# Ledger of designs, part 379: VH-VL binders against q96il0

Target 1, 167 residues: q96il0
Amino acid sequence: APERGAERRDTAPSGVSRFCPPRKSCHDWIGPPDKYSNLRPVHFYIPENESPLEQKLRKLRQETQEWNQQFWANQNLTFSKEKEEFIHSRLKTKGLGLRTESGQKATLNAEEMADFYKEFLSKNFQKHMYYNRDWYKRNFAITFFMGKVALERIWNKLKQKQKKRSN
Short names: E, the ipSAE of ESMFold2; O, the ipSAE of OpenDDE; V2, 0.75 times the mean of E and O plus 0.25 times the DockQ between their complexes.

## First folded at step 16 (VH-VL; framework fv_ebrasodebart)

Design M14 (at its last look DockQ between E and O 0.35; V2 from the best seeds 0.60)
Fold by OpenDDE, look of step 16:
Structure M14 (fold): chain C 167 residues (1-167), chain A 120 residues (1-120), chain B 108 residues (1-108)
Amino acid sequence: as target 1 above (167 residues)
Amino acid sequence: QIQLVQSGAEVKKPGASVKVSCKASGYTFTEYYISWVRQAPGQGLEWMGWISAHESYTNYAQKLQGRVTMTTDTSTSTAYMELRSLRSDDTAVYYCARDQSYLPRGHDYWGQGTLVTVSS
Amino acid sequence: QAVLTQPPSVSVSPGQTASITCSGDKIGERFAYWYQQKPGQSPVLVMYEDSERPSGIPERFSASNSGNTATLTISGTQAMDEADYYCQAWKSSTAYRVFGGGTKLTVL
């Protein structure tokens, strides 16, 4: 029995594109879409007088972004692989080669591809539901900390105004 | 009480596979991730990867990609880690650890560890 | 190789302050975690989110994270604090939970 070569599950290369913003940036930067996740990374600005709460918020946002990047990188890789397998299997069933007579990659029609998309979405429905749940929970936490930071900033501004009135 | 209980020690030959289980109790299993960490004898901790509930998210250390598979059974609140193509340098104590999915709380609960010995 | 660098050992006298460092490129841009491991035992989380203490961890444990260095500080070190200590942080762009090489704390 030919040893079915362990199909190296091409894991998404861990190399999320290291978008490096200009060193002198005083604001958040949005990078180009990552080649694996297709998500645009955000480089968060670090102010010189960052409060502990602001720092916590920034780190939480960064962690959530990285979590999201890895999820979609893996999902896109899985999608691409399954799509290719689907196309190959259908072409084989039709007695067609992987390449046309002109040497182009053989493709399926829109109707056949619609079946793939329907199947893929159905298969991954639960996965996407749980992803969305976790995504919402993370964003809720971020929003909560954004509120705290906003309150802290208001309070600090009020204290500064009081100190200026007392002098 | 929150507890992670792992399967017993394993002895394997080079090239074999090992599957370690981690049964979770005392908390809502679906709200947390399970991370796997190993420690070779006399060495430091090495992070292997994590898995979410329902296998919706997996992230494996690059060094172990292709050889490691993490799975969960939500009905039994059990996580599994399978390591294939075992080598002598895979001899280690393997730990499962809880990791919060929403907040950066670290690995707040650990299993007791499972010794996996790979010997000829 | 551990992405995070720790001193292999730190020695302290009882009642003195122990400091364990964890160095990594831009570690201050991530949350740091600290674990205590005693011989033959599973690791125990002692610090999370740079400076937060889990329930049951003594107040003598504190931590900070800035720039390229996270630091675990144990004030009034006791004999029971003798253990291996590991730092952990997320590796940038990979979402990996990487550990430091560990530090053996000896209380002399």
Scores: ipSAE 0.793, ipTM 0.916, lowest interface PAE 0.6, mean pLDDT 90
Fold by ESMFold2, look of step 16:
Structure M14 (fold): chain C 167 residues (1-167), chain A 120 residues (1-120), chain B 108 residues (1-108)
Amino acid sequence: as target 1 above (167 residues)
Amino acid sequence: QIQLVQSGAEVKKPGASVKVSCKASGYTFTEYYISWVRQAPGQGLEWMGWISAHESYTNYAQKLQGRVTMTTDTSTSTAYMELRSLRSDDTAVYYCARDQSYLPRGHDYWGQGTLVTVSS
Amino acid sequence: QAVLTQPPSVSVSPGQTASITCSGDKIGERFAYWYQQKPGQSPVLVMYEDSERPSGIPERFSASNSGNTATLTISGTQAMDEADYYCQAWKSSTAYRVFGGGTKLTVL
């Protein structure tokens, strides 16, 4: 519960830029994250002079991040639930209780758990393949809009330079 | 021409389940999500959840968690919504609507609606 | 929880401008959508991505979204525009969609 030194939205250093770089960080989410870490929405800085195209890009990036965070939160929950069900089922098949002699939750050995991991990966292989496809499509769309914003800013800079030269 | 054609009206008793189908045509089914939306008589629209066509992504409204299951069959381009443990306040018209996974187009095409009546 | 609040009704005379609001905490940080529903019919998308108009929707329909309010504006309102109107946005904390309560537009 340490106090974060977060400032007001207007003063946040990470929220100053009106143009975000390419989203290389979107490709770093290859493993399942903790569901609580993914439930903390990123607050994007909203500049005062934001064009309609810049607004669309910002909102698309925000929605894509939330879409991705929700996917991995759900995947984390499914993994934990199926892991517990697998352990419970295998302990029951052995005629063992859910608790050890000391009262702690019983577990399976590494060889037995390897069966679970193999089954889980096999069941979820196509799900993750289609998730990756959708993630790629979203990143392509974001990259396309980043290019359009970059061109718009260059155009506006040239237009302002023409105005100054006419003075 | 894009169409979403839903199954016919149903009358159910409290405690039963209902499964509504939504047959898509005129577009590439696997490129879109299907949202389910219901509307009780004389009331507004209530979003129930959505599912990707490959079932790789599902999200349900919190109010319905544990009672709703959404599925798809890509070979028939059909989405399904099953609502269990029906109560009288589940009486509504149930709509399926197309939703896009990578561009925010909203619910651009809707099914005709399926009336589900829950009555003792 | 996200709540999108709309006025229950709005009345305008034919030819006048109707304005339907949709209030929600930080709704301007999300894409907003608008749907029209006439009695006995399925909803029809009339605005998407805050201010974009689908093909076939008259140019008199426009929309904006900033701060805590999205607004649907119908200029030159006609009798055929009489319907229920719903806003929709993504909920910021759960990444799922939420509808407003709806607004009955009456043209009289």
Scores: ipSAE 0.573, ipTM 0.802, lowest interface PAE 1.3, mean pLDDT 81
ESMFold2 (binder alone), look of step 16: mean pLDDT 90; pTM 0.924

Design M15 (at its last look DockQ between E and O 0.48; V2 from the best seeds 0.59)
Fold by OpenDDE, look of step 16:
Structure M15 (fold): chain C 167 residues (1-167), chain A 120 residues (1-120), chain B 108 residues (1-108)
Amino acid sequence: as target 1 above (167 residues)
Amino acid sequence: QIQLVQSGAEVKKPGASVKVSCKASGYTFTEYYISWVRQAPGQGLEWMGWISAHESYTNYAQKLQGRVTMTTDTSTSTAYMELRSLRSDDTAVYYCARDQSYLPRGHDYWGQGTLVTVSS
Amino acid sequence: QAVLTQPPSVSVSPGQTASITCSGDKIGERFAYWYQQKPGQSPVLVMYEDSERPSGIPERFSASNSGNTATLTISGTQAMDEADYYCQAWKSSTGYRVFGGGTKLTVL
């Protein structure tokens, strides 16, 4: 039995585009889509008087964003690879070359590509389900901490108002 | 009680592969990631990568890309780490550690470690 | 090379406060974790999310993380605290968990 060569799962190169916002930005900044994940990174603003809870929320959001970027970078790489393999396999089966007479990359028709998409989605269905589960759990946690931060801010504003009335 | 139990020590030749197992118990395996960390003799800790349940997500250290494969068996709650093309500098104690997926709690539980010796 | 820089060793007298630093570019933008490792043992998580203590870790352990430096503080250091300490954080833009080089704490 030919040793099925361990498919080198080409991991997405770790080069998440270092989008650096302008140094003087007092707001969250959205960068251009990452070349691998196609997700727009958010650079979170760090206030000078950040509370521990705000800091925790910011860091949690950052970690979740990085997790999400990596997932989609890997998924897109896998998709691209499998798509190319599918096209090559089908062209070979048809006795067609990888390039047209004009030198362009040979493509499959929409119907043939629909079969690829259906197969890919079916194959990755469970993976996407688990991703969605984890994504929802992370966002739920973030939302919970957002609520806590909101309450903290309200409380701090109330305390400041009371102190101003007492003086 | 939460426990991670690793396979026994391995002696390998250069160019060979090693597969270390890590059996998890005492918690819902599918809710956490497993990280692998190695430590060469007298050296510090080196993070190798992590895997989610059902192999839905993997992240490997760049230095080990192409040589390392992490897998899980959810039916047995076991994680596996395979390292290929072994070198003498791969001689280390290899640890599996639980890594929380939803909240950043670090590696709160560790295996006992597996010594892998690569010698000619 | 460890992306996070720790002093190779720290010495402290019993009852004194030990401070171990972990320096890295923008480490304050990520959660820091701290691990204790005794000879021949697996690492033990002593601090998570910058300043949180796992169950079973003594209150004498505390940590902070700001700017480019995370710090582990052990107040009232005891002989049993002699160990190697490692910091860990996410590497920016890579999503890797990176360890510091480790610090040997000696209680003299």
Scores: ipSAE 0.751, ipTM 0.897, lowest interface PAE 0.7, mean pLDDT 90
Fold by ESMFold2, look of step 16:
Structure M15 (fold): chain C 167 residues (1-167), chain A 120 residues (1-120), chain B 108 residues (1-108)
Amino acid sequence: as target 1 above (167 residues)
Amino acid sequence: QIQLVQSGAEVKKPGASVKVSCKASGYTFTEYYISWVRQAPGQGLEWMGWISAHESYTNYAQKLQGRVTMTTDTSTSTAYMELRSLRSDDTAVYYCARDQSYLPRGHDYWGQGTLVTVSS
Amino acid sequence: QAVLTQPPSVSVSPGQTASITCSGDKIGERFAYWYQQKPGQSPVLVMYEDSERPSGIPERFSASNSGNTATLTISGTQAMDEADYYCQAWKSSTGYRVFGGGTKLTVL
């Protein structure tokens, strides 16, 4: 039989403040959001008698998770940095300081900020296009290995049935 | 025939910068990453970082953060590695290597290496 | 910190089996890779994804990875196998790659 946890759509508990992984788990589980990427990591179950194909699938899923976390962590930091630079540049053009008279951080209105969002998306268009391509390629490869694992498990079940009948 | 051809040897003074090129041929450049690996004389291999050929990803080894910049030019199928603020312990052979984009295949093709010597 | 430990050297007689280890904390939870480097040459990938062999690498090369140890095994070792061998793994939380210190294989 297939592992239902590995073939299920991953779900995360809503509103989890602190999440402690189980001491021992026979299923994958989802951790809290990563601070920089805002993605929830999956913590994968490692069975005792994992086949080479099953091991490769698990390691590929782990690597893909890291790859995805790194992309979004980098994009989130770049977004924050460029947003502040944009605000600073526009305030300087208006002859305004970085702080209001009350000491609060000066900001731009929604219409002015729309210019930043357009510029940011335009600058990063090609990066996001290639990210999407590689994301789909990685998920296609994972799905392919999931199929190979499923066939291996079916074949092993049939082999066990033949072995028992001949005994 | 897949090839990675690197720029020639360089001699630099401490505090200078070096930019090593790596021209790829025989495959679709934008489908892969380029890793940079260096090897000091008589020493082992040290991974420096990688860059996707389309520049959507760049990861640098922690030791080199702030001193290294990796770039690509897809029109010439060329990757570049720039190392700034050179010091004598940066003397090494610098390799480029083709790396995984979506399958973990490791460094399957390597450039010939570029010797960078940093001396007063 | 993230260090992969290899023996500095391994000696073997021609025709015997050479075994090169790569020790790292929980390395068996990561993909491991092996590279061969002859003097004055670029490294060559000889094993990937723990136990997969690239096209053109002789069948006498095999590898395994479990627990805290990855192992490269060369059966029927030949003089041409004399080289430095490096293991590599990645630190999955950051995507960084790490090489072992290298092992000089000598065929006497």
Scores: ipSAE 0.512, ipTM 0.771, lowest interface PAE 1.9, mean pLDDT 83
ESMFold2 (binder alone), look of step 16: mean pLDDT 91; pTM 0.936

Design M16 (at its last look DockQ between E and O 0.36; V2 from the best seeds 0.59)
Fold by OpenDDE, look of step 16:
Structure M16 (fold): chain C 167 residues (1-167), chain A 120 residues (1-120), chain B 108 residues (1-108)
Amino acid sequence: as target 1 above (167 residues)
Amino acid sequence: QIQLVQSGAEVKKPGASVKVSCKASGYTFTEYYISWVRQAPGQGLEWMGWISAHESYTNYAQKLQGRVTMTTDTSTSTAYMELRSLRSDDTAVYYCARDLSYLPRGHDYWGQGTLVTVSS
Amino acid sequence: QAVLTQPPSVSVSPGQTASITCSGDKLGERFAYWYQQKPGQSPVLVMYEDSERPSGIPERFSASNSGNTATLTISGTQAMDEADYYCQAWKSSTAYRVFGGGTKLTVL
């Protein structure tokens, strides 16, 4: 049995673009799309009087974002690699070079590329299912904590109103 | 009871590969991530990477990229870590650990560790 | 690389309060985890998500965070608490797990 060469899963380089928002921002800031994941990073604002519950929510959102960035960076790298391999393989089978007479990168037609996309989606279907499952779990937790924070804020506002009425 | 049972100690030569196994029991294997952590003699803990269920996705420490491969067998609830091109500085106790939740988080359960010795 | 920095050692008398700090760049943006490791044993999770305590961990263990510093506090320290303690957090932008250098707690 030919030793299936351990497919060097090229991991996305750790260089997620550190979008730094302006230091004086009092709001969440959305950065440009990351070059690897194509996801827009969010820089979460840290309030001066952040409650422990708000802090927990913020950290959960941050970790979820990083998890997503890492997943999609790797997925996009894999996609790009497999796409290139597919194109090269098909061109070779057709007896075509990797470059046109004009020196441009040879491409496949839309129908041939549709086969690649179908195969790629089929191959990665389970991977995407598990990702989606985990994504929903994370977002459910985030939503739950958002609810808790909202309740806490309401309660704190009510307490402040009562204290103002008593004075 | 949740348990992670690792394979036995290994002695390898420089340039060789080692594959450590971690058999999980007592929980739904496919719902949790597995992390690998190593500890050189007298040194601190070093995170190596994590793997999701069904090998859907991995994250490896940059220092180990290209040399480490993590895999899982869901039928046997076993995680594997392969380290290639072994060096003397790879001599360590290797731990598998379960992440706290369905997500890469802290590690709530640990294997007993596997000593890997790399000697000429 | 954003390294989590811990003091190499902390000494405390029995019954006193031990405090172990863990400092790192942007640690305030991540959850901190704490592990206890005794000689020849696997690490044990003692605190998770900054201040949450796993079942089976004594109430004398607590943790907090302030800014970029996480602190593990052991009140009423006992001889059995002598161990190495490691903090852990996600490294910003990489989703890597990073451990601190570890702190040897000695109960004198």
Scores: ipSAE 0.733, ipTM 0.889, lowest interface PAE 0.8, mean pLDDT 90
Fold by ESMFold2, look of step 16:
Structure M16 (fold): chain C 167 residues (1-167), chain A 120 residues (1-120), chain B 108 residues (1-108)
Amino acid sequence: as target 1 above (167 residues)
Amino acid sequence: QIQLVQSGAEVKKPGASVKVSCKASGYTFTEYYISWVRQAPGQGLEWMGWISAHESYTNYAQKLQGRVTMTTDTSTSTAYMELRSLRSDDTAVYYCARDLSYLPRGHDYWGQGTLVTVSS
Amino acid sequence: QAVLTQPPSVSVSPGQTASITCSGDKLGERFAYWYQQKPGQSPVLVMYEDSERPSGIPERFSASNSGNTATLTISGTQAMDEADYYCQAWKSSTAYRVFGGGTKLTVL
């Protein structure tokens, strides 16, 4: 049997100084931020005696995490692309080039950029509302299965307690 | 009750585009993604991508990235798949199928398929 | 996991148990799905979430998914079960769904 607790790490973003994936872990653990989504993935522990209900919960959490990472990776890319297009459009309206005299990328001031942020949020409001709806529905399902797993574990402990007293 | 009805067969020349429609009925369109799956003659199923009903989330298979556009119209409960720069190996039956947006139930209902033939 | 491998064909006698495999690297870490397709028809979902059966699918259909292999099992196989069968899984972050190559089930 593998040694329990061979690798113990914080599961919360508590300012980890070094990330070190365990060779063999009996716990879920949180990895570094994904390059494109900037979200921290959970790496799920797969026990040897995982019940069918525990398997379903783990797989649901894993698929929901990947769904979320893909959404935000796409949104971050869209934000960056539309931000540059807005800057380009406003510079052309002002009769300015895309580069300064020194060859650096021209920029807009914070007040001018505020128009972009307002426009982007307004344009994407409905998309984010429906994303939030699906996120909440997914989290409700996960929470429901977490409750089922907790009850399963309580019943298993009660069965062990009953069997021990019957010896 | 639940139906996904697709547009009719199309014949296209290489380099053209095709746009296939998928009209949904009998369920709440906005609770499901629409997946697109194609099947070349005598071949297996190939997943092309999916789109949420509000176009808030889209994911395309990597080999089709840049050539495919999926859209929806919630007022008519219709999804669309457009494939551009057609090649002869794009000849296939194109299916739409629904996916529940918040639980992994799979493709539980499918359209009847749309044959797209690309030939000179 | 990049590809899902299925045997191209499986033959079984009527009334016997058919077993169709689907292999992929770490497939048991993802949900697996199974579809039936008869000639000239659209696919039909027959198993989802590894082992769950949709309403209307006979109890003789069952499935499992562990390690690198998902298996669709049809007990008491009937002539009407003759079809192509495809597995599907949620794979890498760059491709959220992939199908296996398909298995032709023949009932002799």
Scores: ipSAE 0.613, ipTM 0.832, lowest interface PAE 1.2, mean pLDDT 84
ESMFold2 (binder alone), look of step 16: mean pLDDT 89; pTM 0.923

Design M17 (at its last look DockQ between E and O 0.48; V2 from the best seeds 0.66)
Fold by OpenDDE, look of step 16:
Structure M17 (fold): chain C 167 residues (1-167), chain A 120 residues (1-120), chain B 108 residues (1-108)
Amino acid sequence: as target 1 above (167 residues)
Amino acid sequence: QIQLVQSGAEVKKPGASVKVSCKASGYTFTEYYISWVRQAPGQGLEWMGWISAHESFTNYAQKLQGRVTMTTDTSTSTAYMELRSLRSDDTAVYYCARDQSYLPRGHDYWGQGTLVTVSS
Amino acid sequence: QAVLTQPPSVSVSPGQTASITCSGDKLGERFAYWYQQKPGQSPVLVMYEDSERPSGIPERFSASNSGNTATLTISGTQAMDEADYYCQAWKSSTAYRVFGGGTKLTVL
């Protein structure tokens, strides 16, 4: 009995974007697109005098970014896998090999691929709706904390101005 | 009151599968994620993975990939964790825990745990 | 794998302050969470978002972070605080929840 090769579900390798911003950077850096998610990671700057609220905001943004990266990495892997399976299935149905006479990977025509895309989008529509909901909720929370940080900074500036006037 | 109620203890043979349920109540199930955590006897906590309530997003620990499947039933507010190809080292108490989707609140509510014993 | 490292055990006398550390790579970039587990019971969240207390957790529990180390502090430790304590954080790039090895707190 042929050992059915355990389909190594290609877990998205933890592609730690090896992009390290310069150590002396005083601003957020945007890295190159991640190879799995295709999203550009942001490396958040850590101020020397970071307030607790600023730290909270930064960490919230970081976790949201990681959540988003992981979602799209998984989605892209699923897409790639299903696309390949679709192509293989269709080629087999047509009695065509996986390779052309020239040795190139056999492909389907644009019309057949359009059917795949339509089916994939239809199948994943609900998934994307829920993702969008969660994404908006996360970003709303982030925006709220951004507002709080902005207010804190204004208040701190006002206090400093008052202290300078009293001296 | 927020509660997570898990299914009862299971005894399985090596190579078998186990499916543990976790019924959530007292909150809007669809607004949160469920994490699964296990603890072998006398050992620490091991995170297994989490699932969004609508199954739109799953994330499994690398060690368990291919063997674990998490699902939800929104109509019954129940989460399920299936572990396949069981081994003796899978003997543990399995916990479901609520995990917030948009705020980093950690696992604020836990199930009572389900003992899964894998023995020959 | 970014491992969170905790001391295996900490011992304190009643009324003294217990400190449990959790160290990990890039932990300063992430929220730390703390759980208490008593024998035969489910874990209980005692601290979230580095230093926030859930409702029902006594004020004697506090947490802080410094660099890549999170610290759970229990002031005026009581016999009822004897338990295993676990830190948790997200793992970089994977969104995995990672637990520390746990710390057994003994109140002598």
Scores: ipSAE 0.850, ipTM 0.942, lowest interface PAE 0.6, mean pLDDT 91
Fold by ESMFold2, look of step 16:
Structure M17 (fold): chain C 167 residues (1-167), chain A 120 residues (1-120), chain B 108 residues (1-108)
Amino acid sequence: as target 1 above (167 residues)
Amino acid sequence: QIQLVQSGAEVKKPGASVKVSCKASGYTFTEYYISWVRQAPGQGLEWMGWISAHESFTNYAQKLQGRVTMTTDTSTSTAYMELRSLRSDDTAVYYCARDQSYLPRGHDYWGQGTLVTVSS
Amino acid sequence: QAVLTQPPSVSVSPGQTASITCSGDKLGERFAYWYQQKPGQSPVLVMYEDSERPSGIPERFSASNSGNTATLTISGTQAMDEADYYCQAWKSSTAYRVFGGGTKLTVL
């Protein structure tokens, strides 16, 4: 009979307020950044009486999130690999070792690293353009289904109000 | 009308590589992904990975990570799957299939399959 | 290395209803897909988005997906429905599509 735990509102991605998802929540909630993608996953609420249309919307959002997390996980791995290769290449060109006298990995200064960031952005410009196109298409589909769910909920409330007056 | 036509059967030795082609026609190639699926003799279907037509996104099955490379050539509407360091248990029919762009419609069109036999 | 479990075989008499299950942890939280494969042929999509039927697939094919189980149902089963059937879903932990092991439907 007694309620256990506290309910928390869904908060901004930046974590402005204390984030502590309740044991029983009627809302989606945002978790901490994924180790590989650096994206904050949405943990979707599954209501007990979810309509077929609501299920379809939720599943589309889940698949889109997983698609997006996989893209950025792959990009982060590529970034790390190419960064390491760039540093090694530039150290070799300068006749320097891969490690400092203290045993730490040798690095380049901020101005030298700026060349890497520019090269990486340039090489990946087209890839990110097509990612953005696909992201837009997926979000358009999600928005369309959100509208359908909203209309369904309005009609259900009108039907319930009409039934109470007629019966 | 929509067709995926694959390259012919291949026989390989263990340790070699194979590259299977999949030529698409009858639709806008750049708007879809291509998935690769294999089926060992007498066995079920195994999803290998997918690639977007612009190569902006690839995702490989964990089991094959490091051994598989998928590519495309948009000028010929052709997808490629290369599997390296072949083993005898890589003997299978390899299928390409059209995959979703932005709607979860599954693998709606399939190639005819390419038998790859790995034997010593 | 995700697993979707299907019975290895299902047998039905002509005209009866065949039911093929696909089990996986929280499978009902993902879209499920079904493919038919006849001997010597490529697979054919027969159900998508849990319960939607592609154009050209007979109305006797239907499907559902809830909890841990997706089910493909073929009413009025015909000899031409004899084939292998595979379920498919996307698993969040692996970020790839996974097929079930397949079910051989025999019409006796």
Scores: ipSAE 0.584, ipTM 0.811, lowest interface PAE 1.4, mean pLDDT 84
ESMFold2 (binder alone), look of step 16: mean pLDDT 90; pTM 0.929

